# VHH binders against Phosphatidylinositide 4-phosphatase SAC2 (inpp5f), part 37

Target 1, 352 residues: Phosphatidylinositide 4-phosphatase SAC2 (inpp5f), of Danio rerio (Zebrafish) (Brachydanio rerio) (a8e7c5r167to518)
Amino acid sequence: YKIFMDSDSFYYSLTYDLTNTVQRQGELGKSDQPLWKRVDDRFFWNKHMIKDLVDLQAPQVDFWVIPIIQGFVQVEELVVNYNESSDEERSSPETPLQEPTCVDDIHPRFTVALISRRSRHRAGMRYKRRGVDTDGHVANYVETEQLIHVHSHTLSFVQTRGSVPVFWSQAGYRYNPRPRIEKGERETMPYFASHFEKEVETYKKLVIINLVDQNGREKIIGDAYLKQVLLYNNPNLTYVSFDFHEHCRGMKFENVQTLTDAIYDIITDMRWAWVDQAGVICQQEGIFRVNCMDCLDRTNVVQAAIARVIMEQQLKKLGVMPPEQPLPLKCYRIYQVMWANNGDTISRQYAG
Short names: E, the ipSAE of ESMFold2; O, the ipSAE of OpenDDE; V2, 0.75 times the mean of E and O plus 0.25 times the DockQ between their complexes.

## First folded at step 21 (VHH; framework vhh_6fv0_2)

Design j6 (from n1 with L100I; at its last look DockQ between E and O 0.88; V2 from the best seeds 0.81)
Fold by OpenDDE, look of step 21:
Structure j6 (fold): chain B 352 residues (1-352), chain A 121 residues (1-121)
Amino acid sequence: as target 1 above (352 residues)
Amino acid sequence: QVQLQESGGGLVQPGGSLRLSCAASGFTFSRYAMYWVRQAPEKGLEWVSVINLEGDYTYYKDSVEGRFTVSRDNAKNTLYLQMNSLKPEDAAQYYCATDIYDWSGDAFDIRGQGTQVTVSS
């Protein structure tokens, strides 16, 4: 399928529904309905633009309306090669990583794609929009799907990010304004519930990964989140707190492994979507909802780490990787760049 | 019920060859990577070889690389291991294995009863 980019933020495909995950597409099944009628409404950014056309109720509209997402799409072909000497010397952080073409005809190959879909609801700039609204929508909500394609197999793993679903703000001209709670616990409860009811309906089970600092200025938001989770008391919600700054001080992002190790069983139990020519082999049984304060850098790092664990499991499941080995270094580097690009793009979109 | 049945083991002299077979049943064989694993006396279970679903990607433990060849026939639900230039250190119980119920990629939760490979001096 061909993916088109407009202004590095908007993506569309003439042949593929970018608004739906592989799993959702499978659930929707084969339909004679036009693509724009099958979209996930949350991610249909040009819906408002086509309203007048749709209102015409003309059959010709079906041929002209192509759903557009805002977010990020990158596709890479990776080669699994363990014999490649770690070009340790060339990766000076300063040299723009020349897109390592990891193409080798002799070694296993797989295609990896990252698709991030930004919600059209409560879209706005950071510091201007935080938290939940009365419709249960949260600021900076993004669904990120990692796709792996090998031969006739397509594997998918989906994660979400979104602002802490309480009423809070972070207003001020200072570099790091102090967050404040805007509404009390009781007042927040129905909207918190509304948000997660929709999430549970969509994804079945949610594992919340809250990266908000457990100390300092952010603590008030973390405490509010936890309190709401406890009050809501839904068995389909699991809450995990990980103080990213405490563990990853000094840009020690490798310490995120502490988190992935701690939740390894949860990751494994969640599974992922897997389809072949014959149909669905496996479904993802839940989703990680990852957040920090702005759901940008820290969130992206943690999502990447979780996704990497899944990717390795998936590739091993397919026999594309051997057991007891990590992803080859070259693959890992490309993979890191993809996630970095994802993070940067989402950040730009959220920051305005 | 998922079943794996190994065969082809035996006694060989150093430098000899054996061909192991594994008959699979009770699951869609073509949807799973297949493994050969072995356990020598007083040693733990170790993977020997892996073959992907389609049979075009294979991995080997370093110690057996160039000597062993894994293959599969998905139409026959059969896994093979050609073992050439056998060494005394290759002596072990060999198992056909897969990970139908494990999603970690590093476990072999399903395996047969195994076949004994003995390499005499």
Scores: ipSAE 0.905, ipTM 0.971, lowest interface PAE 0.4, mean pLDDT 92
Fold by ESMFold2, look of step 21:
Structure j6 (fold): chain B 352 residues (1-352), chain A 121 residues (1-121)
Amino acid sequence: as target 1 above (352 residues)
Amino acid sequence: QVQLQESGGGLVQPGGSLRLSCAASGFTFSRYAMYWVRQAPEKGLEWVSVINLEGDYTYYKDSVEGRFTVSRDNAKNTLYLQMNSLKPEDAAQYYCATDIYDWSGDAFDIRGQGTQVTVSS
């Protein structure tokens, strides 16, 4: 697949529908239809532009209409080699010299890709940057898909992030303004429900991971979220809270393992999408919906941690990794950089 | 009915060789990574070798690397373990295994009845 990027973090492909997950493409089935007729509308950023071309009824318009997403794409080829040193370890005077870029055919190889798709609803400065709107759309909504390719197998795991779907703001003249609820609990109910009705229709089951601080300034937002989840009372929603700052103080991001250990069975039962030449082998049974206040750094760290658990399970299931071991150190370092780049790109797009 | 049946065990002298076989049925063999695991008397279960779906990626426990070779024939639904330069510490009940129901990748939730390998001088 050829993927092209505009300098503003817009991406397109002539042959691959970047708006749909592997799983959604499998659900659509094979078709002779052009890419733009099969897109996920949420992520079809140039929709209004192609309306003018379709209205002209020009011959072969299908070839000239290319779906564009805003988000992030990075693809890396990785080698499973437990005897390579990281570049940081090689800088030590006592460390033996290693040549980590020299690989051969005997080591297992796989491709990892990260695709983030930002919803076109609530674009830029024209929309409020927090919470839900009267159409049920939330600020900073991003679907992130982690892909693995090895031989003829395509594996996929998908997560979403998005603002707490109540009416709230955190803008003011002060440094670090306090968040404020803008509509009452009962007034918010139908819009909260509207958002999650669409989410349940799309993903069937959701596991909400709320990273908002449970004390201090953020508590009002976390309390509002929980109350709306309880009022909505949908059996397809699971609510999990994790006080990120309490557990990860001092940038101890390894303590996110406390969360992934606690929900390990939920992660494992979610499974993931698997397709080969014979067709769909299995599907992801739901989705993690992760948020903090702005759905940026804390959200990105937690999503990377959840996706790593799945990645190791995927690779072990296919025999690409041996049992009872984590990813090789170099693979994990590249993985961390990919997710860091994802977070930086999403943050830049959120700021404008 | 998922079934795995090992064969090929026996008594050998130190330095000798054995070839184990595992016949698989009741599942799509080519869609599962396959394992050899072993259990010595009064010891826990230990993985010995892994082979991926296609048969081109293999892993071995350090104690057997260079001496054991795993292979598979997906057309015959059969897994093999060639065991060379056998040592007394290799004596164990050997099982072929896979993960069908456990998605964590570490459970070996399906295994056969095993075949005994004995090494004595």
Scores: ipSAE 0.671, ipTM 0.893, lowest interface PAE 1.1, mean pLDDT 83
ESMFold2 (binder alone), look of step 21: mean pLDDT 80; pTM 0.807

## First folded at step 22 (VHH; framework vhh_6fv0_2)

Design l2 (from j1 with Y57W; at its last read DockQ between E and O 0.61; V2 from the best seeds 0.76)
Fold by OpenDDE, fold request of step 23:
Structure l2 (fold): chain B 352 residues (1-352), chain A 121 residues (1-121)
Amino acid sequence: as target 1 above (352 residues)
Amino acid sequence: QVQLQESGGGLVQPGGSLRLSCAASGFTFSRYAMYWVRQAPEKGLEWVSVINLEGDWTYYKDSVEGRFTVSRDNAKNTLYLQMNSLKPEDAAQYYCATDLYKWSGDAFDIRGQGTQVTVSS
């Protein structure tokens, strides 16, 4: 498939549906319908722009309308080589790739793609858009799919981020204004339920990873979230709280491993999507919904950490990696850069 | 029923060679990375070698690198381990294994009854 970049934020393909995950595409099956008729509506960014064209009801419209996503796409070719020295210049996850990766035929290789697709609902800047609306849409909702391609195998792991689904705001001209709850608990209940009913319908099971501080200014939002989860009382929702600031003070992002270790069985049980030439081998049975206050840096770090665990499992499952070893350092560095780029891009889109 | 059946073990002198085979049944063999693991007396299970689905990529424990060769025939649902230049420390029960149910990639949750390899003068 060919993916085109109009800017750092908008992506489209003439042959590939960027709005749907590999798993959803499999479920939809082969179709002769045009791409724009098969899209996930949540991520069809330019839907409003094509309204006039669609209203023409001309057959040619099917060829003119290309779904565009707002989000992030990066593709890398990686080589599994444990004897390769890491480039010191790539030690920082924020350091852009200076040189293209060389594919070595003597070592295992795989393609990794990271696709983030932003919801077209509740678009706006982070200080103006928080929480849930009356339609059950949340601010800064992004679906992120990590894809691995090896030989004829395509593997996928999907996560989501989104604002805490209660009515809250964080307005002010001051740096880091105090968050406020805008509606009461009972008033919020039906909208909270509406949001997660749709999520459960889409993803079957949700594991909420709430990174909101358990103390300080953010606590009120975390407490409200937990309360709604308890009131909603859906067996398809699991709630996990992890105080990111407490564990990762001083930019010790490696401490996120404490979380991934704690939820390792959940990660493993969730599985991932696997498709080969013969069809679907495995399906992802749930999804991690990760949030902090703004669903940006902290969220991105945790999503990257979870996705790395999955990647290692996937590659080991395929025999691309040896057992009992982590990703090669060079692969890991590239991986970090990809996710950092993802995080930065999403941040720019949300922050304005 | 899922089954792995190892064969080819025996007694050899140091420097000798053996070829182990593993017959797989009850699952789609070609969709699974396959492992050789071994257990020596009073030691735990250790992985020896792994081969990917297609059979074009392999890994070995450092101690057996250059001496052992893993291969597979997906059409025959069979895994092989050629062991050359055997050493006394290679003596162990050898098992064919795979990750079938856990999906962690390296759980070795399925294995056969094993085949005994003895290396003695």
Scores: ipSAE 0.904, ipTM 0.970, lowest interface PAE 0.4, mean pLDDT 92
Fold by ESMFold2, look of step 22:
Structure l2 (fold): chain B 352 residues (1-352), chain A 121 residues (1-121)
Amino acid sequence: as target 1 above (352 residues)
Amino acid sequence: QVQLQESGGGLVQPGGSLRLSCAASGFTFSRYAMYWVRQAPEKGLEWVSVINLEGDWTYYKDSVEGRFTVSRDNAKNTLYLQMNSLKPEDAAQYYCATDLYKWSGDAFDIRGQGTQVTVSS
């Protein structure tokens, strides 16, 4: 895939629809239609800026209409080599006199890409930064797709993040502000339902990972979320809570494994999208929807952890990685940087 | 009907060689990474080698690396293991295997009946 970056927040491609996941593109099928006619409307950032050209319905205009997403794109080529991070061996005096030719192309290689797509709904500084609105849209809604390409195979795993879809705020000039619920439980029900009806239509099944602290100032928001999930009572929603700060204090992100271990079977059963030259081999059966209060740092760490489990399963399924081994250290360090860059970019776009 | 059938085992002297074969049917062989696993008496299963879908990337346990060579022929739905310089500790029931259902990457949920490799003088 070829991707052009106009700035560190906006991305486009002349040949690839950045607004759709691999799975959604497979559902659309092969087409000679221009990219802008196939987009996912949620992520078509520049739609209003080029409305006159889109309304013309003239074929020659299609090459001037290029869909743009607001979000993040990073692509890296990785090598499965468990000896790359062993600098002591590279500096060893035991290097043979007749050193064999080092041809790094004998190790398995794959491409990994992250694509985050920010919803054009609730975009900009004029919108509320928390919760749901009367149109059923939530603040800080981002779809993140992790792609792997190896040989003729394209693999994909998708997650979403978005604010707790109740009416609430947490802002002001006050010292130590508390979050506030702004509408009652019954008044909120139709808007919560409106949001999740769209989500279920799109993704079929959702596993909610709520990272809001279960004690203290955040509790009122987490409780409101759970109450609405219970009232909505949709069998396609699964609700999981995890107190991120209690388990990951002191920068101990390894303790996120408590969560991924606990839901490992759910992650495995979700599967992932797999496409090759013959078409669609399998599809992701649902989606993880992850939130904390602002859907930034905590959310990003958990999404990276879930996506890492899937990545290892994908690579092992295709025989690109051996069984019973984690990612090579160098691959993991690059992976961490990719997800850190994703989080930083989403944070800048959220803050304005 | 998914089926894996191993063959080529037998009795060999230390330092000898054997070539195992595994015939696969009932699934799209070329879409699965394939494994050789082994089990000695009263011991658990141990993976020995793995080969990717295309057959161009292979991995081996340290104890067999340099002595064993895994290969596959996707046109014939067949997996092979060339075992050279055999040692007494290589004696085991050898199975070909794959992760057909779970897709967790560390499961071998389908395997054949196996073929016995015995190393004695």
Scores: ipSAE 0.743, ipTM 0.921, lowest interface PAE 0.8, mean pLDDT 83
ESMFold2 (binder alone), look of step 22: mean pLDDT 80; pTM 0.810
OpenDDE, look of step 22: ipSAE 0.882; ipTM 0.963
ESMFold2, fold request of step 23: ipSAE 0.682, 0.663, 0.720; ipTM 0.900, 0.892, 0.913
ESMFold2 (binder alone), fold request of step 23: mean pLDDT 79, 79, 79; pTM 0.798, 0.801, 0.801
OpenDDE, fold request of step 23: ipSAE 0.886, 0.884; ipTM 0.964, 0.964
ESMFold2, last read: ipSAE 0.716, 0.702, 0.678; ipTM 0.912, 0.907, 0.899
ESMFold2 (binder alone), last read: mean pLDDT 79, 79, 79; pTM 0.801, 0.800, 0.797
OpenDDE, last read: ipSAE 0.896, 0.892, 0.900; ipTM 0.966, 0.967, 0.967

Design l3 (from j1 with L100I; at its last look DockQ between E and O 0.86; V2 from the best seeds 0.80)
Fold by OpenDDE, look of step 22:
Structure l3 (fold): chain B 352 residues (1-352), chain A 121 residues (1-121)
Amino acid sequence: as target 1 above (352 residues)
Amino acid sequence: QVQLQESGGGLVQPGGSLRLSCAASGFTFSRYAMYWVRQAPEKGLEWVSVINLEGDYTYYKDSVEGRFTVSRDNAKNTLYLQMNSLKPEDAAQYYCATDIYKWSGDAFDIRGQGTQVTVSS
């Protein structure tokens, strides 16, 4: 499929539905309906712009309506090679960039794509929009899909991020404004429930990874979130708290492994979407909903870590990687760059 | 029901060769990576070789690299392991394995009885 980039934030394809996951596309099946009629409405960013065209009810309009997503798309081809010495040794300025000799043809190859879709609902600057609204939409909701393609196999893993689904705000332009709860617990309950009912309907099961600090200024929001989860008491909702700042203090992002190790069984049980030429082999049976206060850097790091575990499992399942090995260093580096770019792009969008 | 049946084991002298076969049934063979694993006396289960779905990617344990060759025939639902230059340390019960019910990529599903490989002078 061909993906077109209009800017750093807007993406469209003439041949691929960027609004739907591989799993959702499989569920929808083959259709003769135009693309814009099959899209996930949450991620159809330009829906409001085409309203006048759609109202014309002219068949010719179908050709001109191209769904656009706001978010991030990056595609990379990776080679599984465990013999590649870390480029750090080759960075001696004196070694001419030897053209990648065709020697790479013997190593396993796979394509990885990262697609982030920002919800058109309550999109805005991070300090201006927080929490849930009366429609059950949360601020800065993003669905992120990691795709792997090998031969005729397509594998997908989907995660979401979004603001804590209570009524809260951060007033002022001051550095690290104190968060405030805007509505009481009882008043918040139906809207919290509305949000997660829709999420459960879409994704079956949700595992909340809450990265909000368990101490300090953020604690009030974390406590409110947990309280709502307990009140809602849905068996399809699991709540995990991980104090990112406590564990990853000093930019020790490697300590996120403590989290991934702790939830390893949950990750494994969740599975992922897998389709081949014959059809659907397996489905993702839930999603991780990761959040912090602003759902940016911390969230991105944790999502990347979880997705890496899945990617390794997926590649091993396909026999593209050997057992008991991590990703090759070169693959890992490219992977890290992709997720970093994802995080940066989403951050820019949040900043306005 | 997933069934795996190993064959081809036997007694060989050091430096000898064996070809193991595994007949698979009860699942779509071509959709799953296949593994050879072995268990020597008083040792744990260890992976020996992996082959991807299409048969174009293979991995080997370091100790068998260059001596063993894994292959598969998806049309015949059969997995093979050519073992050359066998060493006494290669003596073990060999199993064909799949990961149909495993999702971690590091666990093996053994269904067969295995085939015994003995290397002795």
Scores: ipSAE 0.886, ipTM 0.965, lowest interface PAE 0.5, mean pLDDT 91
Fold by ESMFold2, look of step 22:
Structure l3 (fold): chain B 352 residues (1-352), chain A 121 residues (1-121)
Amino acid sequence: as target 1 above (352 residues)
Amino acid sequence: QVQLQESGGGLVQPGGSLRLSCAASGFTFSRYAMYWVRQAPEKGLEWVSVINLEGDYTYYKDSVEGRFTVSRDNAKNTLYLQMNSLKPEDAAQYYCATDIYKWSGDAFDIRGQGTQVTVSS
């Protein structure tokens, strides 16, 4: 499938519905319907621009309506080669006008893609918004899908991020303003529940990964989240807290492995979507919902770490990677750049 | 129900060759990466080789690379291991294996009864 980028922010495809995960497309089944009739409404950004055309329900409209997402798309082809960073690379020969790429055709290769799709809800009223609104939508809600493609196999792993769904603010003119709770616990309950009822309907089970600091200025927000989760008391929610700054002091982001090791069985049991030429082989059993205060940098690092665990399991399941080894260093470096670009793009879209 | 049956082991002199086979049944063979693993006397289980679903990607433990060749025939549901230049250290019970249930990427949750490879003068 081909994907067209109109800017750093907006993406469309003439033949592929970018608003839906591989799994949701499989659940919709075979259809001759135009793309716009099958979209996930949360991510259908041009819906309001063409509302009158869509409401006509005329067959010619299918010709003009192409779903557009705001978010991020990047696609890379990777090679599984554990010897790319050996000592022979330190000796550079004199280079002619064009250096050839050093890709070895005997090593396994696969395609990896990231698709982030930002919810159109609670996105355009005031930039840098926090928390939930009275419709149960949260600020900075993004669904990120990591795709693996090799031969006829398409694999997919999906995560979401979104603001803590209580009524809170952190808007001020100071360098680091204190967050404030804007509505009481009881007043917030129905809107928190409204948000998660929609999430459970969509994803069935959620594992919340709350990265908000458990001490200091952020504590009031983290405490409010936990209280609402306990009051909501839904067996389809699992709550995990991880004090990102406590465990990753001194920019030791490798210590995110402490989290992924601790929840490794939860990650493994989540599985992923797997589609072949003949149909759906496997589906993802729930979703990780990750947040920090703004759902940007800390969230992006943790989502990348979780998705890496899944990617290695996927590649090993297919025999594209050998057992008992991590991704090759060059693959990991490209993977890190892809997720960094994802985070930068989401940050620009949220900040304005 | 799920069944793997190894064959082709035996006694061989150092430098000799053997070809192992593994017949698979009870699952869609072409949907699973397949492994050869071995267990020598008084040692743990060691992976030897892996081959992907389509058969075009292979990996080998360093100690056997260049000497062993894994292949599969998805039409016959059969996995093969060609072992050349055998050494006494290769003597072990050899199993074919796969990960049908766990899906952790490093598990061999299903394997056969094995076939013995003995290397002696």
Scores: ipSAE 0.678, ipTM 0.899, lowest interface PAE 1.1, mean pLDDT 83
ESMFold2 (binder alone), look of step 22: mean pLDDT 80; pTM 0.812

